# Ledger of designs, part 143: miniprotein binders against q6w4x9r395to579

Target 1, 185 residues: q6w4x9r395to579
Amino acid sequence: GHCSLEGGSFVTTFDARPYRFHGTCTYILLQSPQLPEDGALMAVYDKSGVSHSETSLVAVVYLSRQDKIVISQDEVVTNNGEAKWLPYKTRNITVFRQTSTHLQMATSFGLELVVQLRPIFQAYVTVGPQFRGQTRGLCGNFNGDTTDDFTTSMGIAEGTASLFVDSWRAGNCPAALERETDPCS
Key: E = the ipSAE of ESMFold2; O = the ipSAE of OpenDDE; V2 = 0.75 times the mean of E and O plus 0.25 times the DockQ between their complexes.

## First folded at step 11 (miniprotein)

Design sc30
Fold by OpenDDE base, second read of step 12:
Structure sc30 (fold): chain B 185 residues (1-185), chain A 91 residues (1-91)
Amino acid sequence: as target 1 above (185 residues)
Amino acid sequence: GSEELFERAKELIDRAIEAARRGDFEEAKRLLDEAFKLIEEAAKYGDEELAIEELRYAAKLVREAIEAGNPKLIRVVRWLLTVVWWEVDRR
């Protein structure tokens, strides 16, 4: 399964359903029992301009009981608040520079993350087949059915992205907006 | 009909690309937003073959954008292609 966060506000789920939103919060991208130690992948969005439609991805966070790995748009990688030099390796996670413009987080448990740093900060999430039907968050449920990708954190299927995205907020943030905004944000 | 919607969307995309080439990204954004709406509507209710032709055209525009070195516009148009393809594939 491949999930992508591109162009500041565009998302394509594991089931290949595309949608867009504008929000300035931290959102759960991927949560699954297949992730060890209550692991979760999150995306941090912030304002990139003066209007509400000008939002962009500014960081990706992998959070577990043991680690809080943050990859930020300024190419700083931290774990539990401490800056780390690359390549950086934990017990089951390795963060390294893939190319001059790409960082990669590789894991032993079937999660791969590629972060494009330039010219736009973007993220690409790959999960193994063992995750099929066992994922939740903005990347969807990876069950081959696009019609139920907008399932909220409470298990309710939504018809639009707004309530779906808002349900996966990891903090108290403003409500997300849907595609009736600038597509280039 | 859907054909008219696609043609209108195509015109908007062309104009957006030209705006972007001129550095007027605000206009490009507005035009692409409008094109997006038209494409979605057309893709939902139009003929599959027509939608595929429009996708091919859009892909050509993306290639032109790449050659022009406009990565921001490329990403937007690429995403639009994804949406259209998704809608077509669902039918």
Scores: ipSAE 0.006, ipTM 0.209, lowest interface PAE 9.9, mean pLDDT 82
Fold by ESMFold2-Fast, scan of step 11:
Structure sc30 (fold): chain B 185 residues (1-185), chain A 91 residues (1-91)
Amino acid sequence: as target 1 above (185 residues)
Amino acid sequence: GSEELFERAKELIDRAIEAARRGDFEEAKRLLDEAFKLIEEAAKYGDEELAIEELRYAAKLVREAIEAGNPKLIRVVRWLLTVVWWEVDRR
């Protein structure tokens, strides 16, 4: 299956349901028991600083018990906060330059991430068939049915994206003045 | 108690990376030094060992970003801290 984060704030789920993203936070893209060591894929969204600007993708994070790999729009790749030269290899993960404008994170466990650096920072997530019906997060549940793609972190299927998106917030978000409710409220 | 010290240390670490992001490295280092002191005080309670190790990990991330002095890395560590705190809170 294939999930995409494009055009700053557009998402297409594994079941091909498109929606727009309009929050500034770190969000869970993909959680699955198929990911080793409690792994998860996350997306960081932020605003530009020059004037009124919409939300845009600025970094992608792969998280596990041992690794915290960040790939940023500034072409910085880190693991556990330390900048890494490419190609960067661990036992199960390789991050490398696929083309002059694209980085790839390849894994041994059926997950691939391709990041477009230019002209706009974008991400493309591919998962193997073992992930069918076993994913949760912004990329949907990969069960072949788009009607429940907006399943929140509490397991409730929503008809619209707004509550769905907010339920997948991870960690501290912008100040309370900008957002009054948390994902569990 | 150790939980109160934990929350205070977490706040100091968050303030330190924000100071570094603004280019105020003297304030960032001061806040981080205070965070390390609170972490070691919390550790003396002998409980919540995993949470204390996560605090040490977070403080180390910020310290190393400040030492590198690279604004792009400081931005990455600021975002990474939100992930670290999410992990701590869900434990």
Scores: ipSAE 0.747, ipTM 0.876, lowest interface PAE 0.7, mean pLDDT 84

Design sc31
Fold by ESMFold2-Fast, scan of step 11:
Structure sc31 (fold): chain B 185 residues (1-185), chain A 91 residues (1-91)
Amino acid sequence: as target 1 above (185 residues)
Amino acid sequence: DPEELFERAKELIDRAIEAARRGDFEEAKRLLDEAFKLIEEAARRGLDEELIEELRYAAKLVREAIEAGNPKLIRVVRWLLTVVWWEVDRR
């Protein structure tokens, strides 16, 4: 299945349900028992540089017990906070430049991530058939039924995107926003 | 109270990366020094070892970003801290 994060804050789920949202937070894109070592994909959204009324994808994070890989709009790739030169390889993950404008994270466990760096930072998530019906997060549940794609972190199917998206927030978004825009003294 | 020390150390770490983002590396270092002292105190008072390891990991991320002096890396670590704290909250 394929999930896309495009045009700032537009998402298309694994079951091809499109939606949009506005938010300045880290969100869980994908959790699954098929990911090793309690792995998860997350997406970071922040205010757009052209207008603070709009938000856009600024980074994608893959995390597990051992790895915290960040791919950012600034073309920085880190693992556990250390900048890495490409190609970057671990036992199960390789991050490399696929084209002049695209980076790819390939894995041995059926997950692939492609990020477009320019002109707009966008992300594309591909998962193998073993993930069918075993995913949670912004990319939906991958069960072939779009009517329950807005299943919240508490397991409740919502009819609208807003409660769904809010349930997949990671961290204290209001505090993060207020600290970032506050003048020091 | 070791849980209170955890929250205070976390707040200092968050403030340190924000100071670094604004280019105030001296304030960032001062805040990190205070955070390390609180982490040591929390360890002495019996805070769960896993939480102490998370605090040390978070402080290390900020320290290394400051030492590198790369504003793009500082932005990445600021975002990464939200992931670190999310993991802690969900355990």
Scores: ipSAE 0.778, ipTM 0.899, lowest interface PAE 0.7, mean pLDDT 85
Fold by OpenDDE base, second read of step 12:
Structure sc31 (fold): chain B 185 residues (1-185), chain A 91 residues (1-91)
Amino acid sequence: as target 1 above (185 residues)
Amino acid sequence: DPEELFERAKELIDRAIEAARRGDFEEAKRLLDEAFKLIEEAARRGLDEELIEELRYAAKLVREAIEAGNPKLIRVVRWLLTVVWWEVDRR
């Protein structure tokens, strides 16, 4: 399954359902029992401009009981609050520079993350087949059905992205706005 | 008590990040230093280790942002703190 966060506010789920939202918060992208140590992948969005529609991804966070790995748009990689030089390796996670503009987080448990640093901070999440039907978050449920991708954290299928996205907030933040198209973002 | 120190440290961290956002890095550093002292004191008094680790993590992130003087990084840290607090509140 492939999930992408592109263009500042666009998301494509594991089931290939695209949607757009404008929010400034930290959101859970991926939770799964397949992730060890209660692992979760999160996305941090912030304002990139003056208008409410000018939002962008500013960091990706992998959070587990053992690690808190942050990849920021400023090319800062930290684990548990400490800056790390690349390549950086933990027990089952490796973060390294893939290209001059791309970082990669490779894992031993079927999660891959590629982060494009420039010109737009974007993220691409890949999970193995063992994750089918066992994922939750903004990346959807990876069950081959796009119609139920907007399942909230409470297990309710929503018709709009805004309520869906809001349900996956990892903090107290303003409500997200759903927009299909916005040339200002 | 250690729980009170915990809450106070959390408040200081939040205030530190706010000071940094305003460009008052001196005040931010002062607040953060005080927060670290409280965290360590809470640890000595037997506060839950996991909670202490979360606070230390948050404080370290803020410190990094302050030292870097990078407004973008400060913003990122602010949002990351929301995650940390969320986790702390659920424990």
Scores: ipSAE 0.005, ipTM 0.222, lowest interface PAE 10.6, mean pLDDT 85

Design sc32
Fold by OpenDDE base, second read of step 12:
Structure sc32 (fold): chain B 185 residues (1-185), chain A 92 residues (1-92)
Amino acid sequence: as target 1 above (185 residues)
Amino acid sequence: GSEELFERAKELIDRAIEAARRGDFEEAKRLLDEAFKLIEEAARRGLDEELIEELRYAAKLVREAIEAGNPKLIRVVRWLLTVVWWEVKKHG
């Protein structure tokens, strides 16, 4: 499954459902029992301009009981509040520079993250087949059905992205603005 | 109480961020140091350890961001501080 966060406000779920939202919060992208140590992947969005529609991804966070790895748009990688030099390796996670513009977080448990640093901070999440049907968050549920991707944290399927996205906030933030996206847009 | 200390610490962190934005990194560091002291004092007085840890974490990140001249990271951390603050308020 491949989930992408692109263009500052566009998300494509594991099931390939695209949608757009404008929010300035931290959101759970991926939560799954397949992630060890209660792991979760999160995305931090912030304002990138003066208007409410000018939002962008500014960091990706992998949080577990053991680690709190933050990859920021300024190429700063931290774990538990400490800056780390690349390549950085933990027990089962490695963060390294893939290209001049891309960082990668590789794991031993079937999660891969590629972060494009420039010109736009973007993230690409890949999970193994073992995650099928066992994911929650903005990246959807990876079950091959796009119609239920907007399942809230409470397990309710929403028709629009607004309540769905808001349900996956990791903190107290303003409500997000949403719009369904056309694959051709 | 500890809640007041948290609030004061947050204020100091915010001021530190502002100082850094002005290029006054010495003042920023001073303010952060004071914030850390307040956080530690709050810890000693007994409050939610998880919240204290999150606040410590955020403060550390702010410091690192300031030292590295990374304003974007500072924004992220500031948001985290806000989240922690809201949680603190729920307990107060």
Scores: ipSAE 0.000, ipTM 0.185, lowest interface PAE 13.6, mean pLDDT 83
Fold by ESMFold2-Fast, scan of step 11:
Structure sc32 (fold): chain B 185 residues (1-185), chain A 92 residues (1-92)
Amino acid sequence: as target 1 above (185 residues)
Amino acid sequence: GSEELFERAKELIDRAIEAARRGDFEEAKRLLDEAFKLIEEAARRGLDEELIEELRYAAKLVREAIEAGNPKLIRVVRWLLTVVWWEVKKHG
């Protein structure tokens, strides 16, 4: 399955449900029992312009009991707070420069992350078939049904993105506001 | 009692990285020194060893970011602290 974080604040879930939000927080992007060592993927959003209503992705974090890997829009890659030269390898994870504008985090457990650094910081998450129906977070539940993609951290299916997004916050942050779909048609 | 010490140490660590982000390294080091002292007091008062280890880990992240003096790394550590605190709450 494929989940994308694009255009600053657009998300497309594993079941292909698109949504947009305004938020300045760290959010749970993906949790799954398929991730080793209590692993999770997180997305950090912060203000992107002079307007306080504009927010964008600024970093992606992969964490487990062993690793806290941060890939930032400033092209800094850290593990447990230490800056790393690429390619960077652990037992199960390799972070490397895929192209002049893209970094990739490859894993042995069916998770792949590609980060676009320029012109806009964006992230693309790919998970293997073993993750089907086994995911939770901003990327949705990967069960083939888009009507329950807004399942909150409490297990409740919501009709709107704002309550869904707020349920996946990590930390003390202001409530996210639902954005209108981009009117480019 | 000891839970209040955890919250106070966390607040000092969070304030230290914010001071560093704003370029106030004297204030950042002062706050961090207070955090280290409070962590040792919390350990003496019997705060759970796992929580003490998390506080020491967080304080070390901030100290190393300040020592490196790289604004990009300071921003990364600021974001990473939110992850550290979330993980503590998840496991607590």
Scores: ipSAE 0.772, ipTM 0.897, lowest interface PAE 0.7, mean pLDDT 85

Design sc33
Fold by ESMFold2-Fast, scan of step 11:
Structure sc33 (fold): chain B 185 residues (1-185), chain A 92 residues (1-92)
Amino acid sequence: as target 1 above (185 residues)
Amino acid sequence: GSEELFERAKELIDRAIEAARRGDFEEAKRLLDEAFKLIEEAARRGLDEELIEELRYAAKLVREAIEAGNPKLIRVVRWLLTVVWWEVERLG
């Protein structure tokens, strides 16, 4: 299955349901019992430029009990907060430059992430067939039915994207971030 | 109580990385020093060892980002802290 985060704020789920949202937090993109060591994929959204109304993908995070890998729009790759030279290899994960504009994270457990760095930061998630009906998060449940793709973290199928997205927030955004003054005020 | 010390240490760590993001490294270091003192106090008062370990991990991330002095890394660590705090909430 394929899930995409494109154009700054557009998402297409594994079951091909498109939606858009505005948000300035970290969101759970993919959770699954198929991911080893309590693994999860997360997407970080923040304000894009000077506009109050626009938000965009700024980083993708893969975490497990051992690893906290961040790939950012600034072409910084870290694990546990330490900057890494590419190619970066762990036992089950390799992060490398696929093209001049794309980075790839390949895994041994059926998950692949490709990020486009330029002209805009975008992410593409591919999962193997073992993930079918076994996913949850912003990328949907991968069950072949788009009508329940907006299933919240509480297990409720919503008709709108906003309640769905809000249910997948990964904790509270820092208080200082929420109280930042507009740089144009 | 010890849970209040956890929330205060977390707040100081979050404020430290925001100060660093603004380029206020002196304030960032001051807040981080305060956080380290609070973490040791929470450990002495019997806060769960796993929570102490998470606080130390978070403070270390901020300290190392400040030491590197790279604005791109400071932004990454700011975002990574939200992930750390989410993992902590799942512990309790």
Scores: ipSAE 0.789, ipTM 0.902, lowest interface PAE 0.7, mean pLDDT 85
Fold by OpenDDE base, second read of step 12:
Parts: structure tokens; C-alpha cells; sequence
Structure sc33 (fold): chain B 185 residues (1-185), chain A 92 residues (1-92)
């Protein structure tokens, strides 16, 4: 399964459902029992301009009982608040520079993250087949059905992205704004 | 105290820049890493305007290293610059 966060406000789920939102919060992208140590992948969005529609991904966070790995748009990698030199390796996670513009987080448990640093901070999440039907968050449920990707944290399927996205907030933030995917934006 | 830590950090940054200019990037990296740790420690001990200014000064020194134009150095010091500025922004 491949989930992408692109263009500042565009998301494509594991089931290939595209949607757009504007929010300035931390959201759970991926939660799964397949992630060890209660792991979860999260995305941090912030304002990138003066308007409410000018939002962008500013960091990706992998949070577990053991680690809090943050990859920021400034190319700073931290674990538990401490900056780390690349390549950085934990027990089962390695963060390294893939290219001049890309960082990669590789894991031993079937999660891969590629972060494009420039010109737009973007993230690409790949999960193994063992995650099928066992994922939750903004990246969807990876069950091959796009119609139920907007399942909230409470297990309710929403028809629009706004309530879905808001349900996966990891903090107290303003409500997200929903817009249709516009490839020209 | 915190001020002493920042002063030491600045010295390490200067030495790192010098090492990088000599092509000793490994030494530069080590020095920068140590400087960063000192800055973090200092930041934890105080959040006053003086510390913020010291962080800004450190960032300035790192920027000077970038301006030296060495590709390998740029990668290392850019990272440090980002970290330092991030800290300054966070604390300020």
C-alpha cells in the first residue's frame, strides 16, 4: 500500500483515494497493530501563507513507546527531541539520506517512509501486505475499498473528508477545511 | 552556567569551520555535534534573551561556514544551522 502527502494539502490513501484538506494540526496518518510498540505515523501541518487555504506539511513524526522520530521540512531529524546525524539507526528504524532532496525512513516491520524535502515537503508512505485491512488514519484502511477510506477514529464512515480528517487530530487544533482534489493547484 | 556553554559552543563552531576549511570534515562534524549538544544544554538551562542572542550568533557562524562554499561542509553546517535556528525560533 502506498499513501502520499503531496502539494501541501493533497492526500492519496493506501486504496488510492485522493482528497484534499487544509489543516494546521498534527494528524495520525497510520495506526496499526502491525506497528510495534504502539507505533503510529503522524503528519504535522502548518500555515504556509496568509490564507486558510495555504497550508503545508511541515514534519512527519513516527511515534512509539520507544521513539519519537521527527523529520522536519528543515531537514532536521530528531528522536525524543534530540537531533540526530544521518544515517541514524535505532533498533528497527533507520533514517538516511536517499538523495540530495529525499530522506528515507526504513524499518524492519514493513513500514517505509520517503520524504521529499524540496521544492515541496512531501511524504510517501509504503506498508507491506501484512498491513492490509489493518490500518487507520488519514492514509485509510488499506482494504481495497475506496468508499470506506473516510472512516473516523470512532469507526464511522464519513462521506466527506473534513470530519474524517478532524477525527484523526492528535491535538487541539482548528477544524480542517475540505476541498476537492485539484491537480492544478 | 548557560553563558559559558554558549561560549564554548561558539568556540567549537569556529573550530569546526576551520576544520572544514582544511578539508577535515570528520573533525568538523564532531565539533559541530559537540557544539550542538552544548547549545541544547544551555537552552535547557535558560530561556532568556541573552541565550537567544547567543544561539543567533552560533547560527551566524554556521552560516558563514556555508558561505565558504564547500559542498560537504554545506551539508553538515546546513543541518546545524537549521537546528540552531529551529531552537531559536522555538525558544524565542
Amino acid sequence: as target 1 above (185 residues)
Amino acid sequence: GSEELFERAKELIDRAIEAARRGDFEEAKRLLDEAFKLIEEAARRGLDEELIEELRYAAKLVREAIEAGNPKLIRVVRWLLTVVWWEVERLG
Scores: ipSAE 0.007, ipTM 0.249, lowest interface PAE 10.1, mean pLDDT 83

Design sc34 (at its last look DockQ between E and O 0.01; V2 from the best seeds 0.00; counts 0 for: pae O 13.5 > 1.5, pTM O .638 < .8, other shape alone 8.219 > 2.5, placed apart)
Fold by OpenDDE base, look of step 12:
Structure sc34 (fold): chain B 185 residues (1-185), chain A 91 residues (1-91)
Amino acid sequence: as target 1 above (185 residues)
Amino acid sequence: GSEELFERAKELIDRAIEAARRGDFEEAKRLLDEAFKLIEEAARRGLDEELIEELRYAAKLVREAIEAGNPKLIRVVRWLLVVVWWEVDRR
């Protein structure tokens, strides 16, 4: 499964459903029993301009009981708040520079993350086949059905992205703004 | 006008799908790129309801690609959707 966060405010789920939102919060991208230590992948969005529609991805976070790995747009990698030099390796996670403009987080449990630093901060999430039907979050449920990708954290299928995205906020933030039209709606 | 451009783009997309079904993903990509240019030009001339409809159509094609199990086609069409959406928004 491949999930992408591109163009500042665009998301494509594991099931290849594209949608757009404008938010300035931290959102859960991926939760799964297949992630060890209650792991979750999260995306941090912030304002990139003066209008509410000017939002962009500014960091990606992998959070577990053991680690809080943050990859920021400033090319700073931290774990539990401490800056780390690359390549950085934990028990089952390695963060390293793939190219001059790309960082990669490789894991031993079937999760891969590629982060494009320039010119636009973007993220690409890959999960193995063992994750099929066992994912939740903004990246969807990886079951081959695009119609149920907008399933909220409470298990309710939404028709639009706004309520879906808001349900996956990791904290108390303003509600996300949805574009007036969704090509999948 | 923009409507004509979108219709032409749709035709190209349809042809791209057929190319992909034949396994000619290079031709499919070429056709989709051309479709993108037309949509982009239409967007520059002014956003209208037709563009929205075309985006929905493209999304439909992505779903069909998924069902058909054509990962390359899925990626290409998905890319097109995102880029067109982005381009229209920026105008």
Scores: ipSAE 0.000, ipTM 0.172, lowest interface PAE 13.5, mean pLDDT 81
Fold by ESMFold2-Fast, scan of step 11:
Structure sc34 (fold): chain B 185 residues (1-185), chain A 91 residues (1-91)
Amino acid sequence: as target 1 above (185 residues)
Amino acid sequence: GSEELFERAKELIDRAIEAARRGDFEEAKRLLDEAFKLIEEAARRGLDEELIEELRYAAKLVREAIEAGNPKLIRVVRWLLVVVWWEVDRR
């Protein structure tokens, strides 16, 4: 299955449900028991350039008990906060430059991430068939049914994107809370 | 109590990276030094080893970002602290 984070604030789930949201936070993009060592993907969103009313993807994080790999809009790749030269290899993960504008994170466990650096920072997540029905987060549950793609972190299927997205916040985000309480300021 | 020590150390670490983001490296270093002292006191007073290790990891991330003096790495560490605290909170 394929999930995409495009155009700054658009998401298409593994079950091909498109949605858009306006938030500034770190969000759980993908959790699954199929990811080794309590692994997860997170997406970091921040205010977009000159427009304070728009938000955009600025970084993707892959984390596990051993690794915290960040790929950022600033074209920096780090693991555990240390900058890495590409190609960067661990036992199960390789990060490399696929093209002049794209980085790829390939794994041995059925997860692939492609990040477009320019002209707009975007991310594409591919998971193998073993993940079917076993994913949670912004990319949905990968069960073939788009009507429950907005399943919150509490296991409740919502009809709207806003409650769904807010349930997948990784932390208490003052920027997102300010945006939500006074979006016109 | 020991939970208060954890929260105080976490606050100092978060404040240190925010000072670094503003370009106030002297304040960032001062806050970070206070954080390291508090972490060692928390360890001596019996705060859980896993929590001490998380605090040390977080403080090390901030120290190394400040030492590198690269604004791109400071932004990365700011985001990573959110991830670290999320992992702690869900335990």
Scores: ipSAE 0.837, ipTM 0.927, lowest interface PAE 0.5, mean pLDDT 86
Fold by ESMFold2, look of step 12:
Structure sc34 (fold): chain B 185 residues (1-185), chain A 91 residues (1-91)
Amino acid sequence: as target 1 above (185 residues)
Amino acid sequence: GSEELFERAKELIDRAIEAARRGDFEEAKRLLDEAFKLIEEAARRGLDEELIEELRYAAKLVREAIEAGNPKLIRVVRWLLVVVWWEVDRR
């Protein structure tokens, strides 16, 4: 399964459902029992212009009981708040420079994260087939059905991206704005 | 009692990283010193050990970011505090 976070605050779920939102918060991107140590992937969005309708991805966070790895748009990689030189390796995670503009976090548990640093900070999440039907968050539920990809943190399927996105906030933040997209809006 | 001390320590830690983000490192250090005192008082009053360890972890993140004096690390720690508090609230 493939989930992407692209410029203009566009998201495409594991089931290929596209949407857009404009919010300034930390959001739960992926949770799954397939991630060890209560692992989760989070996305941090912040203002990227004068208007509140202009937000962009500024960091991706992988967290577990063992690790809190941050990859930021400032090209800083940390674990538990400490800056790391690449390649950076734990027992089950390796973060390395894939190209001059891309970093990769590879794992032994079926999660892969590719981060484009320039010209625009973007993230690409790949999960193995063992994740099917076992994901939640902004990347959707990976069950092959786009009609329930907007399932909230309370398990309620919503018809709008903004209500769905707001339910996945990891903090007390302003409500997100949904942006109409062609042709899906 | 001890629950009030937890919330006060959390608020001081959040204020400390915000002061550091503004470049007010004198205020950031003062707030953090107060937070460490409240954490130890909460521990003496029998606040749950896991909560105490989360507070110590959060305070340490802020202290290290201030000591580094690096705006990029201060931003990282601000984001990490959100994650830490989310984990506390969830568990």
Scores: ipSAE 0.772, ipTM 0.889, lowest interface PAE 0.8, mean pLDDT 87
ESMFold2 (binder alone), look of step 12: mean pLDDT 81; pTM 0.795

Design sc35
Fold by ESMFold2-Fast, scan of step 11:
Structure sc35 (fold): chain B 185 residues (1-185), chain A 91 residues (1-91)
Amino acid sequence: as target 1 above (185 residues)
Amino acid sequence: GSEELFERAKELIDRAIEAARRGDFEEAKRLLDEAFKLIEEAARRGLDEELIEELRYAAKLVREAIEAGNPKLIRVVRWLLSVVWWEVDRR
């Protein structure tokens, strides 16, 4: 399955449900029992430098008991707060420059992350079939049914994105606001 | 008690990285020194070892970011601290 974080604040879930939000927080993108050592993928959103009303993806975090890998829009890659030269390898994870504008995090456990650095910071999450029906977070539950893609951290299916997004906040942050998916309409 | 010392140390660590983010490295170092003193006091008063380890980890993240003097790394550590505190809260 494929989940994307594009255009600053658009998300498309593993079941292909699109939505948009305003938020200035770290959010859980993906939790799954298929991730080793209580692993989780997170997305950091912050205000844009141009507008007070706009927010954008600024970093992606892979978290486990041993690793806290951050890939930022500034092309900084850290693990446990220490800056790393690429390619960076652990036992299960390799972070490397895929192209002049893209970094990739490859794993041994069926998770792949590609980040576009320029012109807009964007992230693309790919998971293997073992994750089907076993994911939770902003990328949805990967069960083939879009009607429950807004399942909150408490297991409740919501009709709107705002309550769904707020349930996946990591930390004490203000409530997110729902955004229009087509700003021209 | 030791729980109060945990919250105070956490607050000082958060304030230290914010001071560093705005370029006030003297204030950042001062706040971080206070945090280290409170962490050792909390350890002496019997705060759980896992919580002491988390505080030391967080303080070390901030110290190393300040020492590197790289604004991009300081931003990363600011975001990473929210993840550290989220992990502590969910225990």
Scores: ipSAE 0.772, ipTM 0.897, lowest interface PAE 0.7, mean pLDDT 85
Fold by OpenDDE base, second read of step 12:
Structure sc35 (fold): chain B 185 residues (1-185), chain A 91 residues (1-91)
Amino acid sequence: as target 1 above (185 residues)
Amino acid sequence: GSEELFERAKELIDRAIEAARRGDFEEAKRLLDEAFKLIEEAARRGLDEELIEELRYAAKLVREAIEAGNPKLIRVVRWLLSVVWWEVDRR
């Protein structure tokens, strides 16, 4: 399964459903029992301009009971708040520079993350087949059905992205907007 | 009718992207200009304002990518357009 965060405010789920939203919060991209130590992948969005529609991805976070790995748009990688030099390796996670513009987080448990640093900060999430039907978050449920990708954290299928996205907020943030007034955001 | 113009505009935008991918920015610009004309004509003929807005936005993004001359940006725009088309096709 492949999930992508591109263009600042656009998502393509594991089931290949594309959608967009504008929010300035941390959102859960991926939760799964297949992730060890209560692991979760999260995306941090912030304002990139003056309008409400000018939002962009600014960081990706992998959070578990042992690690809090943050890859930020300024190319700083931290674990539990401490800056790390690349390549950086934990027990089952390795973060390294893939190319001049790409960082990669490789894991031993079937999760891969590629982060494009420029010209646009973007993220690409890949999960193994063992994750099929066992994922939740903004990346969807990876069950081959696009119609139920907007399933909230409470298990309710939504027709629009806004309520779906809001349900996966990791903090107290403003409500997400589904539509934008400026497509260049 | 206006719906036909919409579909033609969409096609021209897609072709513009492909031309840009090949490095033929002149052709891309030409195609995009035609797309804009069709979009405006569709608007005059009473096409749904929301759909017109989506097309305008899409075309604008493509234009910016072409003007920037950045292949990576063009790819991103192409992807972004897929979101728009997905939404439009399901209306």
Scores: ipSAE 0.023, ipTM 0.425, lowest interface PAE 3.9, mean pLDDT 84

